# Ledger of designs, part 4: VH-VL binders against BTB/POZ domain-containing protein At4g08455

Target 1, 243 residues: BTB/POZ domain-containing protein At4g08455, of Arabidopsis thaliana (Mouse-ear cress) (q6dbn1)
Amino acid sequence: MRCISCREEYLPRNAGTCKECYVEAGETEEELKREIDDLKAKVAFLRLSSSLDHGTSSTSRSFTDVVLIASEDNAGSPPIPAHKSVLVSRSPVFKAMLENEMEESLSGTIKISDVSYDALRTFVYYLYTAEACLDEQMACDLLVMSEKYQVKHLKSYCERFLVTKLSPDNSLMTYAFAHQHNAKHVLDAALSQIVENMDKLTKREEYMELVEKDPRLIVEIYEAYLSKQVNTAAGGTSTSKTS

## First folded at step 14 (VH-VL; from W1 with heavy chain F104Y)

Design X3
Fold by OpenDDE, look of step 14:
Structure X3 (fold): chain C 243 residues (1-243), chain A 121 residues (1-121), chain B 109 residues (1-109)
Amino acid sequence: as target 1 above (243 residues)
Amino acid sequence: EVQLVESGAEVKKPGSSVKVSCKASGGTFSSYTISWVRQAPGQGLEWMGRIIPIFGTAKYAQKFQGRVTITADESTSTAYMELSSLRSEDTAVYYCARSPLFYYKHGFDYWGQGTTVTVSS
Amino acid sequence: QSALTQPASVSGSLGQSVTISCTGTSSDVGGHNYVSWYQQHPGKAPNLMIYDVSKRSGVSNRFSGSKSGNTASLTISGLQAEDEADYYCSSYTDSSKWVFGGGTKLTVL
């Protein structure tokens, strides 16, 4: 039979499509599903900001009522203008800060500690657009900010990005970082990477440093490792009984 | 802007100790590693050691093992380098340098201004 | 740890190209791509120029990095007067440490 998609001859067992085209179609479907879900999430995140049709492009300085400042010590960084309504809609922490007639609400100035101007700018931009250009460092910085200000959508965005950048070489550091900042998805991914590369990673100096820092994390790693080994052993015994 | 600000110049006697500080601003301190690099007058760069603040652990160059202590305070985003049993040969500019945690093998992307330590009798 | 080997000095004319070599071992330069280059002007802190052998850190495209075997190279094309400085290579090591080269003084003629 000829495949409906690629028109190549295939064995009749596959309902009109060859195995390769079927697999490719499935992969495409899954990818599209992910994209749709991401878009939905983005739309949902942006809808929380009722009236400000802030067109995609320019954080219009028009009618801003609050400014964010990156550091008290960096008297030289320009303030970043924003709208209280946007901040409140995107972050429960900002909501709490601005609704309680705190100094920040009265002064119209929010001081953000331990963040670079670029990170803060990117953070604010994200609150308006749900978009950010990330590198690994920016992702880390924004992840920390997202955790602090409870911007879940941004946290997830940063975690997904960081997961794509995981390697055996950075897995231990990433694992520790994820623990410190409650980044569950990154943590799980890093743990998986560590478990897959235990033979190599346990010989590294960074591993020994982790042992020294927090032996509990090592226990978690080994628990995960053992769990994987047990599951692999159980799967191997089930295939041998059917032959 | 990311900045590393080091403590001021020091003049020390032989046999004494010096502690240099490096305050990091403009980023999450736990997302970086801090290294100390020194440079004697007219000489090259010499790596002394590094600390991973999130681990609180330090590694040292063999040359300085037992004589150097590197620490970090996450609450103040400050790293410290203490060098004991000072000698005239320890006269140098001491730099703190930052590396991103996720790519800590990447290199040193930001440097302090340097602290001059002079050891003289 | 022994310093990476660099030429003590190199010189080039304005507009020309120069190459600085950095030779290590299989446990540092030859073992991975964690090689970086720094520029240092007199009285200033070093500035990162190249990382991961060939990636530029916000510097002019006149600066390029490469590696072959245990030797990394920094090439500066179209030499300008401001390029006169000391250049250091650095490498991460298998022992989770850093090592620097001895440095190269570049003179622009």
Scores: ipSAE 0.763, ipTM 0.890, lowest interface PAE 0.8, mean pLDDT 89
Fold by ESMFold2, look of step 16:
Structure X3 (fold): chain C 243 residues (1-243), chain A 121 residues (1-121), chain B 109 residues (1-109)
Amino acid sequence: as target 1 above (243 residues)
Amino acid sequence: EVQLVESGAEVKKPGSSVKVSCKASGGTFSSYTISWVRQAPGQGLEWMGRIIPIFGTAKYAQKFQGRVTITADESTSTAYMELSSLRSEDTAVYYCARSPLFYYKHGFDYWGQGTTVTVSS
Amino acid sequence: QSALTQPASVSGSLGQSVTISCTGTSSDVGGHNYVSWYQQHPGKAPNLMIYDVSKRSGVSNRFSGSKSGNTASLTISGLQAEDEADYYCSSYTDSSKWVFGGGTKLTVL
């Protein structure tokens, strides 16, 4: 009789599972637990409050009651229809804007500056679906938008993507970018890249440019570097390396 | 759509200065670098310098050190190149070009339309 | 030298292949440097074709890049009339500065 998972032969009295399939099932269980946690976060993000849904002034038979416009004044981009209830549920910034009788609430138009139509469309799609197709540039664009509109779920999504794209070549500029846009997960990952490649990166001209931008960031890099060196050098021997 | 739009053509006298603008649209300005590249009539491409807006720092080709200043204004997503003490040899088309953050060492993915600067007496 | 060396011109017949070389040093081509390739038609801005050895999205598969030692190469297969243009290589040097090659005029016979 064959194992039901991998089809390897086994003793007839042992139903279904060989050692390799048991280990694989354990790894699959851990992956499923992580997916369940991800889905829980997605569900929490997508849930609408009944208290937030009431009070909309929609007059449209399509049931959309607000439009978003990439405000470049000369771009000619189409408006993006949306529901105030969705925007309010996903973003404290849209909540304040639309519930406090701001110009946007009264006009039914939200103008968003310094974004492309594609980025705005992807941002709105994310507010409805918790999904976005990312590349490195779109992730930067959406991260900045997510910080501006306080959409924490999207910010985390963009940060996880950008962390996978870090390299020694881009780590110094990514560190500065993450610091400016309060992207802590990207910041920590970039810092680790810099510390691990310190001997190469400190010889690059871009390192001196980072010193000029903000010496405080350099202090943080060196503190992390020195902490790693002390822990590596001293932690296992109880003796000094040189005399 | 991602675009780099440069300011209009200029005619200048020797000894004066020119300042060309490059407005970037359709992206996050802090997530890329801006370079200036010129091309004299019938000649090749010549890199002049670049700015990294997230650092606020510029670096110049040695040939132009002391005559060129490159700046950026994040609030308007605009880079500027100013070239002083103009000579007839500075007659050229001036391009701005960008390199995105994650690939800033790999090449220039978008270019402005070019600004013709003519230096004549 | 501070500039990358390209042949001044190259030619090929319709449907054939041509290769354009770009030679530098260990500090601008031969190390961990990335060499990019640009096509420029008369009166137009340069257009990025190759990121190092990888084709830019939306560029024909007829264009490919390679690098060996201090020399990078652009190969254009299946030549078409619209390929007639000037081609430039560029790299980001170890001194954190860009350099360009002198350019190569491609003539399609």
Scores: ipSAE 0.717, ipTM 0.855, lowest interface PAE 1.2, mean pLDDT 83

## First folded at step 16 (VH-VL)

Design Z3 (from X3 with heavy chain K59R)
Fold by OpenDDE, look of step 16:
Structure Z3 (fold): chain C 243 residues (1-243), chain A 121 residues (1-121), chain B 109 residues (1-109)
Amino acid sequence: as target 1 above (243 residues)
Amino acid sequence: EVQLVESGAEVKKPGSSVKVSCKASGGTFSSYTISWVRQAPGQGLEWMGRIIPIFGTARYAQKFQGRVTITADESTSTAYMELSSLRSEDTAVYYCARSPLFYYKHGFDYWGQGTTVTVSS
Amino acid sequence: QSALTQPASVSGSLGQSVTISCTGTSSDVGGHNYVSWYQQHPGKAPNLMIYDVSKRSGVSNRFSGSKSGNTASLTISGLQAEDEADYYCSSYTDSSKWVFGGGTKLTVL
């Protein structure tokens, strides 16, 4: 029989598609499912945002009632206008700050420490749009901000991006960073990279620095490594019995 | 804007020590490595060492091993370089430079303005 | 660690192209692509020009980097007066350290 999709010959026992097409279809289905889930998450994140047709890259300045300022030595960075209602809806931390009549709520000014103007601008933009143009540094900055202000959706967004940028060379550093900022997905991905490249990475000076800094992390790495080795050994024994 | 601001010029006697500071602004301090590079008058750049703030650990060029100490304070986003047993040959401009943590091997994307250290009797 | 080897000076006329070489070893320049180039004007801090052998860091497309074996090269095309500066190569090393070249003074004629 010929596959309906690729027209290649397949065994009659297969239900109208070849094995390859079936696998491809399955992969596509999984990808679509992920996309749907991502869209749902985005919608959920934006659900309380008034349909401000933020068509343009500029946050609507109309009827803003709060400004955010990057408090670092950026003497001269312009304040970023925002709406309290948006901030409160996107961040439990902002909610707490603005609902308890703190100075920030009264003054209409929120000072954000240890952030660049660009990062803060991008952060605020994300709160309105759930979109951000990321590079590795921006992703790190926004990840830290997302953790601080408990913007889970942004944190996940940043983590996903950073995972795509993982390599054996940056895995140790990334692992430490992920631990420091409670970035679980990045941590897991970095750990996987480390485990896969243990032979190389354990010889690096950065590894020794990690040992010096936090031996507990080393234990975690080795636990993961051993687990992988055991699983590989168990899988190899099962294939030999069927031959 | 990312900035590295170093402490002011120093004049020191031989045998003394100098501590230079480098305050980082405009980013997450833990997402960078900080290196110290010096340049003697009319000479080239010389890498002294680096610190990984999240590790709190430093590594040094062999030439400076035992004489240089690099530290970082995450709470203030400030790195320090202390050089002891100063000699006339240590007269130089000392730069702090950063590398992104994720790509710390790529190079130094931002530099401090430099701190002039003069060692004279 | 021994400095990377650069020519002490190079010169070129306006509009011409010049190339600066940086020779290391298999433990630095030849071992990986973590080679960077810095421009330094008198009295100023160095500025990153090229990283990862050939990637430009916000600089003009007149600047290009390459590597062959243990030698990295910076090429400046269409030489401008403002290009007159000292240029330094740098490489990450197998010992997880950095090394700089001796520097090259570029004179624009």
Scores: ipSAE 0.828, ipTM 0.926, lowest interface PAE 0.6, mean pLDDT 90
Fold by ESMFold2, look of step 17:
Structure Z3 (fold): chain C 243 residues (1-243), chain A 121 residues (1-121), chain B 109 residues (1-109)
Amino acid sequence: as target 1 above (243 residues)
Amino acid sequence: EVQLVESGAEVKKPGSSVKVSCKASGGTFSSYTISWVRQAPGQGLEWMGRIIPIFGTARYAQKFQGRVTITADESTSTAYMELSSLRSEDTAVYYCARSPLFYYKHGFDYWGQGTTVTVSS
Amino acid sequence: QSALTQPASVSGSLGQSVTISCTGTSSDVGGHNYVSWYQQHPGKAPNLMIYDVSKRSGVSNRFSGSKSGNTASLTISGLQAEDEADYYCSSYTDSSKWVFGGGTKLTVL
């Protein structure tokens, strides 16, 4: 077959696209559609809760009215200035905190323990931009923060990133982590990795440690494993009668 | 900023126990493992054991099985190592070190500054 | 048991390259095991230099790691006085336990 889209590794022919290039073009279209949907969700996330825009000039963003502080002791990290309107628009937890005359609403200070300054700064930046530079550790940190502050857009972003970093080697620990932090997409992906590598993983000491932690998680793994075996067997059509 | 801060130096008598703490900051405690590694004077590094906080489980080097207990308190982001039945050969610097979840088999990316434990009569 | 073998010492002149070997078995180095490398100056904690064959962020490009068969290697090019230290290899074995090499004292002449 002739293909005008193939690399130099393929014979360039000028009659149309080969099956492989045709499939790649269709996959690219689906990727672009996904990107468009993601951008639409990002725009929706960046909208403010009120009908007022609160200004769009760079100068208006200088009028911050709240600070966030990483750690229980604020002497070690600089405060992160922010706008209450942005926080309440992105997080139901900040909305409840700042609208109900809590200590934070009155003092203008939100202290957040158990996070690094870098993670908190990245979290706040995401609330303003819907963007964050992630590595695996930052994604774990922001996932936990996003669950705590109910920032669904960030949680989804972190989960998608972590799913791309899953491997058989990290699947058992990631499964437990996802279960503890209510990260369903990561949990499902980790479970798939475990089921696909069951023979190797059940020989690892970490598997026995997971059994020790919570046998209910092992039940879930085996139920998924058995379901996969049934689906493979069900690929053949069969009739049966009971008597 | 990731940081591991260990408890202070200790002087112990043979037959006693020591418990060293390691407070982790700047990350999600459940997203990494903590190991304890010791170094006797003029000697190399010796892995003692580790804990996986998300599992709450510990495993030990065979040499220390039965004498070492490693625990973690997720609420304070602190790991502990207790070594019992101390003898003079246990005189060493004791380090805590961490391995992040996604690279837990690859190495220790952050170390405490070490706790000197001296066992003498 | 499961000890990784390193030379006790290596030396090199300023500007030269040195290589430190770390030899084990198929269950701790030669399989799909990851070998990491640590630099330790006197009185200080070890510092991770190489994450398997990948350099840790912030570590000079003069440090590189490689692996062939049951032997991993740390290469330090353009040797500088501050490179004088002890170097350790480590791996997570197939038995889910860590091991360290005996250490190599690098002397810069």
Scores: ipSAE 0.776, ipTM 0.879, lowest interface PAE 0.8, mean pLDDT 84

